# Ledger of designs, part 18: VHH binders against Daf-12-interacting protein 1 (din-1)

Target 1, 171 residues: Daf-12-interacting protein 1 (din-1), of Caenorhabditis elegans (g5egk6r2213to2383)
Amino acid sequence: QRWFYKHFPMVWTGRLALKSTEAMINLHLINGSETFLNDVLGRQVTEENPRRDSVKILQRLRLDNGQVEHIYRILTNPEYACCLALSSVNNIENLKENDTNLKSHFIDYLINKKIAGISSLGEVETKFKSARVHVFAPGEIVNRYLSELATSLHDYLQNTDTRYLLIVFTN
Key: E = the ipSAE of ESMFold2; O = the ipSAE of OpenDDE; V2 = 0.75 times the mean of E and O plus 0.25 times the DockQ between their complexes.

## First folded at step 9 (VHH; framework vhh_7b2m_4)

Design q4 (from q1 with S100V; at its last look DockQ between E and O 0.81; V2 from the best seeds 0.00; counts 0 for: pae E 5.2 > 2)
Fold by OpenDDE, look of step 9:
Structure q4 (fold): chain B 171 residues (1-171), chain A 124 residues (1-124)
Amino acid sequence: as target 1 above (171 residues)
Amino acid sequence: EVQLVESGGGLVQAGGSLRLSCAASGFTFSSYAVGWYRQAPGKQRVVVASISSGGSTYYSDSVKGRFTISRDNAKNTVYLQMNSLKPEDTAVYYCARDTVEGDYEPLEDAFDIWGQGTQVTVSS
């Protein structure tokens, strides 16, 4: 746990939404540009530094063999931001419900449908940059990515049976 | 008033063709993605095709190779050319404005404006 937070700092907390369901998540930066991510999502460190409150999945990407290499290139691009999404611990009273919701309505949903979630974040005046968002559940692409570029993290996730999503922000 | 109005539906024999049109008004058409949905009797409404403001297209697997979505920004119109029609294509077809740009399969809640729909019937 200490190891994880030391190497992968939390960079954002907020809501992930799909259809009528929402889950609270923390984003931890795994790879890519922290600056880019901050420009897109914001970090409410001060009143003058606002942040987005939510990311809503509005489209789906079918995960087929033809998309694997393309997606992998996106995941490994250092100009983008690749994050691990974990259930938020800030809401202790609803932690179990949130964990269950994250698993059933997001992780399992994406896996069963063999899809990635897609969102497009627009510019909000001069406060936030626009971005495309890819939401991946654990699977072949994610396992390949983690095994190759974040082996220690991959092992950590496997050994702790941690529920997670991989979320990538691109321009 | 913001609105979408579909036209071009009708009865056609299997193997035939139809061209649907959707006329937009009340907003900057060129700035928005638009798409076509259809709903068959007793079934859920599903995405048929979408086109982004930049011209990127998405097609459902069931219509790939047969249907073509296009847009004319000068006329504020989106089209759906439907070729090689099948009885299973029978449905009410709806035009909708997409709030999200891209060439991926949109979710229903990504659309915020809907037309009244046009009936397409394909006879065997």
Scores: ipSAE 0.018, ipTM 0.395, lowest interface PAE 5.2, mean pLDDT 88
Fold by ESMFold2, look of step 9:
Structure q4 (fold): chain B 171 residues (1-171), chain A 124 residues (1-124)
Amino acid sequence: as target 1 above (171 residues)
Amino acid sequence: EVQLVESGGGLVQAGGSLRLSCAASGFTFSSYAVGWYRQAPGKQRVVVASISSGGSTYYSDSVKGRFTISRDNAKNTVYLQMNSLKPEDTAVYYCARDTVEGDYEPLEDAFDIWGQGTQVTVSS
């Protein structure tokens, strides 16, 4: 859909990893600082300064009711970057495999375990700023966020049954 | 040379206590987080508790309030004090070195060095 890409252009493509599985994703910034996000992900100008190519989930956060306001503050903090992650492929066969990996090994996994995925991106001198990464599957907290802060995007995602993750980069 | 060695397992009656130790050698122990996992017969290995280099702790829900993880950097040792033991706690307990520091529950992929395990058996 041309509407989505007009309002939320892609800002990064790379690999999301969990255990032995990877999925290629595109990130679309929906809230927060694009400058912060670019500092974390890098700015590829030459082979010497490539962008980060992957994010690996190594920790988890249980999504208990008692953590709702804390988690919501993470999602809404304007200093950080909140992104929508969608499947990223250029080939029909690879699209089906990548969509299946994203759905079963990331989205369904996070939903079934009732967790958010956590990664830490280390600073690389002055090339990459460090960040903590929260990876959320669709659910009550994410739906609250989208319904309150991006209602047209929320409607779009529901009406198209789009597979997505919400990925938040913090410092 | 890098090693983690568990000890302190054994047979105990339900309601009893055990203290597990994890002795570290061959690396700068005070710089790493360490966690305890357990594996019951025929089941997957699951996290029990972890402690960061700075002393922050995480506990799984099944042991929270009954188990206490602690560390002694002078002895290069992590402890798991296990109180109010239940038959469901029967498992091989492993300690592992964490490659990631954080306040969150680590996944198994975050651990790069594992001990050989110590058996804990809780009789009904």
Scores: ipSAE 0.033, ipTM 0.484, lowest interface PAE 5.2, mean pLDDT 83
ESMFold2 (binder alone), look of step 9: mean pLDDT 81; pTM 0.808

Design q5 (from q1 with D98L; at its last look DockQ between E and O 0.82; V2 from the best seeds 0.65)
Fold by ESMFold2, look of step 9:
Structure q5 (fold): chain B 171 residues (1-171), chain A 124 residues (1-124)
Amino acid sequence: as target 1 above (171 residues)
Amino acid sequence: EVQLVESGGGLVQAGGSLRLSCAASGFTFSSYAVGWYRQAPGKQRVVVASISSGGSTYYSDSVKGRFTISRDNAKNTVYLQMNSLKPEDTAVYYCARLTSEGDYEPLEDAFDIWGQGTQVTVSS
């Protein structure tokens, strides 16, 4: 736990939504542009101008129809922001429900359907830059990416059996 | 106010063609992705094709290569050209305004308005 948070501090907390289900997540930037990520999620200046509080999956990308090279290019572009998403434990009353939702309605759903989730975040002048969002569950493509990018992180996730999503913000 | 009206359905022999039209009104058509869905008897409504505001397209595997979605922003109209029709294409076809882009497969809740539908029947 202490090693992970030392190297990958939390950069955002918010809701991930799919259909009528949501889960609270923490994002940890593992590679790419923190400046871009902050522009997309909002630079909190005052309580009046808060950060974005949610990301909703509205499209899907099939992973079993020959898109591997395209997806890998998305994952490896250094101008993007690649984040690890973990279940948020900020609200103790909902810990088990939140963890169950993340597992069953996001992770297992994406794996079983063999898809990635897609969201689009619109620009709001002076507040938020626009972005395309890709949501990946663990799997061959993600494992290959993590193995190349951060061997120690990949080993950590496997050794601790950590439940996660990989979320990439692109311009 | 906001309205989508489908037309162009009908009865056609297998191997034939039809062109569906969807007239949009009451909103800035050129700013939205639009899609065609279909619902066969006893089945769930599924996406057939979609087109983004910029013209990028998505097709389901069952129609890819046979159907073509297009838009004419000057006429506020989206079209679905359906070639090489099969009995399995028999369904009510609906036009929908998407709340997402149209370049990947939209999820079932990625729309906010749809039309009344037009029946397409393909006889063997």
Scores: ipSAE 0.531, ipTM 0.752, lowest interface PAE 1.1, mean pLDDT 86
Fold by OpenDDE, look of step 9:
Structure q5 (fold): chain B 171 residues (1-171), chain A 124 residues (1-124)
Amino acid sequence: as target 1 above (171 residues)
Amino acid sequence: EVQLVESGGGLVQAGGSLRLSCAASGFTFSSYAVGWYRQAPGKQRVVVASISSGGSTYYSDSVKGRFTISRDNAKNTVYLQMNSLKPEDTAVYYCARLTSEGDYEPLEDAFDIWGQGTQVTVSS
């Protein structure tokens, strides 16, 4: 746990939404540009430095054998950020419910449907940069990605029962 | 008032063609993605095609190669050219504005404005 937080700092916290369900998540940067991610999501909740409070999945991508190559192409973009999404711990009283929501309505949903969630974040009055968001549940594609680009994290996740999503931001 | 109005539906024989039009008003058309969905009797509404503000397109598997979505921003209109029509294409077709950009399959809740629909009937 200590190792994880040391190497993969939390860079954002907010709501992930799909249909009528929401889950609170923390994003930990595991690869890519922190600057890009900051430009897209923001980090501070101030008037001068606002932060997006939510990411809503509004599209879906069917995952097939051809999508692995597509994903890797996305990841070769010079401006990208790959994050691990974990259940937020800010609300202890709601932690169990939040974990359940994250698992049932996001992770299991994406796995069962064999899809990735897609969001398109628009530019907001020059405050936030636009981005495409890909939301992946654990699976073959994610395992391959982590094993190649984040081996230590891959091992960590394989040896724990951590519930997570892989969220990729691209321009 | 934001409005979408479909036209061009009708009865056509299998193998025939139709071109649907959707006229938009009350918003900056060029800044939004738009799409078509259809609902057959007794079936759920499904997305047919969408086009982003940038011109990227999505097609459902059932219509790929037969249908073409396009837009004319100068006319605030989106079109659906339907070729090689089949009886299973029979449905009410709706034009809709999307709140999300891109070329992937939009979820149903991505639509925030929709038209009244136009009936398309394909006879065998």
Scores: ipSAE 0.711, ipTM 0.865, lowest interface PAE 0.6, mean pLDDT 91
ESMFold2 (binder alone), look of step 9: mean pLDDT 78; pTM 0.787
ESMFold2, look of step 10: ipSAE 0.517; ipTM 0.737
ESMFold2 (binder alone), look of step 10: mean pLDDT 79; pTM 0.801
OpenDDE, look of step 10: ipSAE 0.674; ipTM 0.871

Design q6 (from q1 with S56Y; at its last look DockQ between E and O 0.40; V2 from the best seeds 0.00; counts 0 for: pae E 4.6 > 2)
Fold by ESMFold2, look of step 9:
Structure q6 (fold): chain B 171 residues (1-171), chain A 124 residues (1-124)
Amino acid sequence: as target 1 above (171 residues)
Amino acid sequence: EVQLVESGGGLVQAGGSLRLSCAASGFTFSSYAVGWYRQAPGKQRVVVASISSGGYTYYSDSVKGRFTISRDNAKNTVYLQMNSLKPEDTAVYYCARDTSEGDYEPLEDAFDIWGQGTQVTVSS
């Protein structure tokens, strides 16, 4: 088993959307409440009763000096669910294409605009809890978080040059 | 009917000031992010400034420090105070509403309701 997947198994796969584009992603829980995450995403993993299948970025949060403490609190709150998002495809050819799209339409976009992407997931009685979703590209505050609280993961991501987003589900 | 009605546009000398207003009706104004976009001749519509339901503001790099967005929820009105105007600020300015209720800033492409636009022309 590879070190990453042994310690951070996939907990969800689905579509991340921004404007008119999509990328398939896998989420790996790295900190916080798996119970909360499953309440938000759904606990039925069958084709007839599927979990949520997508997260759409519709809002933004500026990343500036006035927001640093707020953002760090979001990243570190144990009642939330902080996930690493990686490219997800069925084969190697599609993996490279999807990974490239993830970089250009999500990672580079968020970095260039100096924003976090924001989604709101509505409650569905008895099926899904509501959540606010924060989508962060690699950057100063994310690097600080990983270097302080998940050093081995930080080293892994840097040494493998892995493209990722950090996605946090909050209540 | 959901409506956004802009006012306050016009002709102004470079270095001058102008205040745009946008009156909203037909929806719960206080629950939505609202903002201002502009479209210069031959260019695509781009964000100028926005303000969330919670009061968080966003400004494009080209207007930071010169423009101020504000809202008055009691009057269902959003304002854009434009100071130190430059000829490159010449455009049609549009008031817009976010596609979803929330207290975070909308994406510049997430607006679903637009006003007619008001012309701002800066001479020099």
Scores: ipSAE 0.051, ipTM 0.466, lowest interface PAE 4.6, mean pLDDT 81
Fold by OpenDDE, look of step 9:
Structure q6 (fold): chain B 171 residues (1-171), chain A 124 residues (1-124)
Amino acid sequence: as target 1 above (171 residues)
Amino acid sequence: EVQLVESGGGLVQAGGSLRLSCAASGFTFSSYAVGWYRQAPGKQRVVVASISSGGYTYYSDSVKGRFTISRDNAKNTVYLQMNSLKPEDTAVYYCARDTSEGDYEPLEDAFDIWGQGTQVTVSS
């Protein structure tokens, strides 16, 4: 666990939303541009340096064979930001419920529907940069990406049975 | 008052064309995506097409190549040009404000304002 946090720092915490369900998540940057991510989500919750508090999935992308290569290119682009989303540990009192929500309403949903969740974040008063957000559950694309570019992380996730989403921010 | 009003529906023969219009009022039209839904008798309402504020478009597979969504921000109007119409296109067509602002399939909860709908009937 110490290894994970050392190599993949938490860069954001907030709500992930889908339909009527929300889950608290921590984002850990695993590849790409920290600067870009900071511009999109913000760094700190202050009046001078605001931060987005939520990402809401409002679209879906069908994951078919034709999309795999395209998505892989997006995931490997260093100009973008690829993050691992984990259940937030700051909510100890409702951690179990949050984990359940994350699994049932996000991970399992995306897997069962064979889709990626999509969000489009608009520019807000020049404080936040616009971005497209892709939310992936564990699967073929994610496994390929992690096994090729983050083998140690892939092993970590498999050995710890960690529930996660892969979230990529693009411009 | 925020409002969307559809027009242009009617009866048309298979292979024919219709152009639907949706007039928006009560909000900054140019800042929002707008989409079309349809609901056939006995079926669930489904997304037909959407156009973002930036002009990106989404089409359902069933209408790709036949339907074209466009917008005129000066007129606060979104259009749905429907060509090569089929009997299975028969439905009530609804205009809705789309908050997703993308070119992928919007989820139902992405739409927050709805018109009253216009009937499109395609005869065989």
Scores: ipSAE 0.758, ipTM 0.878, lowest interface PAE 0.6, mean pLDDT 92
ESMFold2 (binder alone), look of step 9: mean pLDDT 81; pTM 0.810

## First folded at step 10 (VHH)

Design t1 (from q5 with Q3K A14P V34M A40T V46D V47L S50L S60G A74T; framework vhh_7sr4_2; at its last look DockQ between E and O 0.79; V2 from the best seeds 0.00; counts 0 for: pae E 2.5 > 2)
Fold by ESMFold2, look of step 10:
Structure t1 (fold): chain B 171 residues (1-171), chain A 124 residues (1-124)
Amino acid sequence: as target 1 above (171 residues)
Amino acid sequence: EVKLVESGGGLVQPGGSLRLSCAASGFTFSSYAMGWYRQTPGKQRDLVALISSGGSTYYGDSVKGRFTISRDNTKNTVYLQMNSLKPEDTAVYYCARLTSEGDYEPLEDAFDIWGQGTQVTVSS
C-alpha cells in the first residue's frame, strides 16, 4: 500500500480502450524515462496543454511466434517508459464495472489470444510527442521481466493478487 | 457517403479460384490501408489479408501462399485473388478500411468502414 505508492507514484490517470469497452487505469512508472512519458502524455504546463485522456488498442502483436527477445528489449530500454497499469477506483458501482472490464476485456482477452495490445499515439505539435504503446497482460515474459528487474514489486503483486497490465511507451 | 462494395463471390469447386473486388468511394482511397476479412457462421471475423497504402501486404496463416491481395489506386479498388480454394474457405468475405497504419496487425475495431460482404462457397 504506502510502500507501493512511495516507490511507484502514480504518473497518469486515463482510459484504456479496446473495441467498445473502456477501463479507467492509473499508471505507475517502474522503469525508464519519466521525461519521455510526460512528453508523450502531456506535461500539464497550462490549461491550454491538457494531458491525453485515453489510449486505444487498435493493433496486436502475437506472442506465440518467437518475439521473446524483441519484447524483452522493449521492456528494458531505458529511453522508453515501462508502466504498471492498475484499475482506477472511484465508487463501488464504478469499481465493479471497471474491474470486470479490465479483467475480462483486457487481461483475459490478451492472455487467451496470446497477444500484446498495440496503440499508436500521434504527435500534436507543442502538446504531445508521438509514441507506440505496448500493452502486456501478465505472462511468462512479463513475469521474467518483473522478477529480474523489479523483484520487490513482483513479490508485492503476487502476494496481494493484484490485477495489472504492463504498458510500455516507445518511440 | 463513404462506401465499400464487394463483388466476385460465388459457388466454386474445391481447388478452384475466385477473384473478389472491393470498389471504394467517398474518400481518398490511396491514403488508406485496406483489408479483407471473412466470417464463418458462429465465429468472429478473421483477418484474411491486408495491403498498406504503399503496397506492403500481410496474410493470415491459413491463406498464405494461396491468396493474393492487390490494389489499383486509379480505380479505387482492392482485390483478393483466391486460388486452391478449400471447403474451409467458405465464408462471407468483407472489405474494410483501416483508420491508420501501424507496424503491427490491426484489430477489427481499427477498421472504421466495412462493406456489405460477398458470399464464397466452396463445395463438391
Scores: ipSAE 0.344, ipTM 0.678, lowest interface PAE 2.5, mean pLDDT 86
Fold by OpenDDE, look of step 10:
Structure t1 (fold): chain B 171 residues (1-171), chain A 124 residues (1-124)
Amino acid sequence: as target 1 above (171 residues)
Amino acid sequence: EVKLVESGGGLVQPGGSLRLSCAASGFTFSSYAMGWYRQTPGKQRDLVALISSGGSTYYGDSVKGRFTISRDNTKNTVYLQMNSLKPEDTAVYYCARLTSEGDYEPLEDAFDIWGQGTQVTVSS
């Protein structure tokens, strides 16, 4: 656990929302640009430019065999931020509930439906009019991606019972 | 007041056609994607068709090739032309406004304004 936090620092904390359910998550950057991520989510430099504190899934992408390559391209976009989403540890009082929500309403939901969650974020920085968020549950696509681009992390996740989502930010 | 009002529903024979209309008011219609949903009692509401603010269209698999969604921004109206109707098309059809456009299939909760619905019955 210490290894993970050392190599993949937390870069964002906020709410992930799907339908009527929310979960608090920490994002850990595993690949891509932190600067890009900050541009998308906001840097909270001033009161006038607050950082986003929530991402709401409002669309879905079917994970069909024919979409695998497309999805892979998304995951390997030249301008992107790929994050591992974990249950937030800062909400101790609701940690169990939060973990349950993350598992049942997000991870299992996406897996069972064979979909990725999609969100479109409005403009935060002037250079970006919009950003897209892809939310992936563990599965073949994610495993393939991690095995290729984050082998140590892949191994770590395979050897632990860590509940996670892969969240990818793109333009 | 933001409002959507459906019309054009009714009883039709199998193989027949209907054209649904949804009149929008209270918002800048041209700036929003619009969708049609349908629901039968006891079942989930399903996306039938979607049209973006730019005119791009999406259709549910069951209606592809038979239904056509269109819009007239001058009339603040979205339409659903339903051809080759089948008994399984029987449902209450709802018009809905999409809050945020994207390139993928929207979830139901992405729509914030709904009409009252219009009944479509396909029966011999």
Scores: ipSAE 0.553, ipTM 0.804, lowest interface PAE 0.7, mean pLDDT 90
ESMFold2 (binder alone), look of step 10: mean pLDDT 78; pTM 0.784

Design t2 (from q5, 14 letters changed; framework vhh_8h63_2; at its last look DockQ between E and O 0.12; V2 from the best seeds 0.00; counts 0 for: pae O 12.1 > 2, placed apart)
Fold by ESMFold2, look of step 10:
Structure t2 (fold): chain B 171 residues (1-171), chain A 124 residues (1-124)
Amino acid sequence: as target 1 above (171 residues)
Amino acid sequence: ELQLVESGGGLVQAGGSLTVSCAASGFTFSSYAMGWSRQAPGKERELVALISSGGSTYYADTVKGRFTISRDNAKNTLYLQMNSLKPEDTAMYYCARLTSEGDYEPLEDAFDIWGQGTQVTVSG
């Protein structure tokens, strides 16, 4: 676990939402542009200029109809940002509940439906750049991405029981 | 008084055609994507068709080529023309407003206003 945080420090904490459920997550940039990611999520945490607090999944991309192949080049573009999302909690009891929500309501749901979750983040003048957000559970597209662009992380995750999502920000 | 009111449902023979409509009030209709969903007894609600504020359309695979969604922004009305109807098209049809537009298929949570529905029954 210390190896992971040494190489991929946390760059954002916030809520991921799907249907009526939220999970608190940390994002760790694994490929692409931190500048782009910070422009999308915000650079300051103030009441007047807060970072975005949440990402809400409201759309889906079917993974079983070949549609993702048309956008894979965009997902891998180093000018954008790809993150590993891990559970983020303040104490042991919240960690168990949050990890259960992440597994059941995000990871298992996305796998069972054979979809990626999609969010569309609108521009907010002077605060946030707009972005499209793709949320992937572990599976074929994630394995391909990691094997091509983050091989050491791919090896690490093959040998751990860490619950995660791959979250890609593009424009 | 934000509302959606569907009409035009009824009984139709297999192979026939029917148009349902949805009158919108209490919001700027032309600024929102709109959709039709349907639910048969004992089944989950399914998205049938979607039309963006700019007129771009999406159709579920089960209705492609047979159904046409359209909108008349001057009359604040959404339409679904259903041709070549089959018994499996029998359902309650609901009009709905999309919370925000996107390029992909919306999940059910993406709709924030629903009509009460209009029943379409296809006899075979």
Scores: ipSAE 0.344, ipTM 0.683, lowest interface PAE 2.5, mean pLDDT 87
Fold by OpenDDE, look of step 10:
Structure t2 (fold): chain B 171 residues (1-171), chain A 124 residues (1-124)
Amino acid sequence: as target 1 above (171 residues)
Amino acid sequence: ELQLVESGGGLVQAGGSLTVSCAASGFTFSSYAMGWSRQAPGKERELVALISSGGSTYYADTVKGRFTISRDNAKNTLYLQMNSLKPEDTAMYYCARLTSEGDYEPLEDAFDIWGQGTQVTVSG
């Protein structure tokens, strides 16, 4: 864990939402443009530097064989931000619930349904840029991506029981 | 009685523009996310655009940059402005209400009320 946080610092924290369920997550940039991500999500560093509080999944993408290449292209877009989403520790009382939500209602849900989550973030008061959002659960596509572009991270995740999502932001 | 009634469809030339409307009644329109879907003959119904109760919007990739979804809560009306229309946009366009804010695809799970649709035909 120490290695992970050293190499992949947290760049955003907020809510991930799907239907009536929410989970607090931390995003760690693993590939792509930090500036882009910052323009999309913001960073709550100061009062003058606002951030989005949530990302909502609104649509699903079927992960069938015909779409694998397309999805992979999205993941390898030169102008994008790829993040690892981990459960956020908001408070001790909600930690277990949050972890459960992230696992059951997001990770397992996406895996069981064989889908990726999709959303679009609109511009907000010229402070945030719009973006397309893809949310992936661990699986073949993610493993392939990580093995090619983030080998150390891939190895780390393969050897740990870390619960995570891969979230990709594109213009 | 819950009801959605689409209007504004018609024949338009490629490159043209058209606005379809959806009149809602029987529920608190402002409290619900709304959307447009379309179905072409022989094809599955596909989501075109969504707008939340708060005004956040979502567009399918096929229409992004060309279509604009909007709403007038005072008039209980949903709109879809379609610009730069293509023959591929030919379809029956349906207005739908989401069961709840932030509902997830598939459409059958996300929406609980549909209109009868308005036909949009784009000639090449």
Scores: ipSAE 0.000, ipTM 0.206, lowest interface PAE 12.1, mean pLDDT 86
ESMFold2 (binder alone), look of step 10: mean pLDDT 82; pTM 0.830

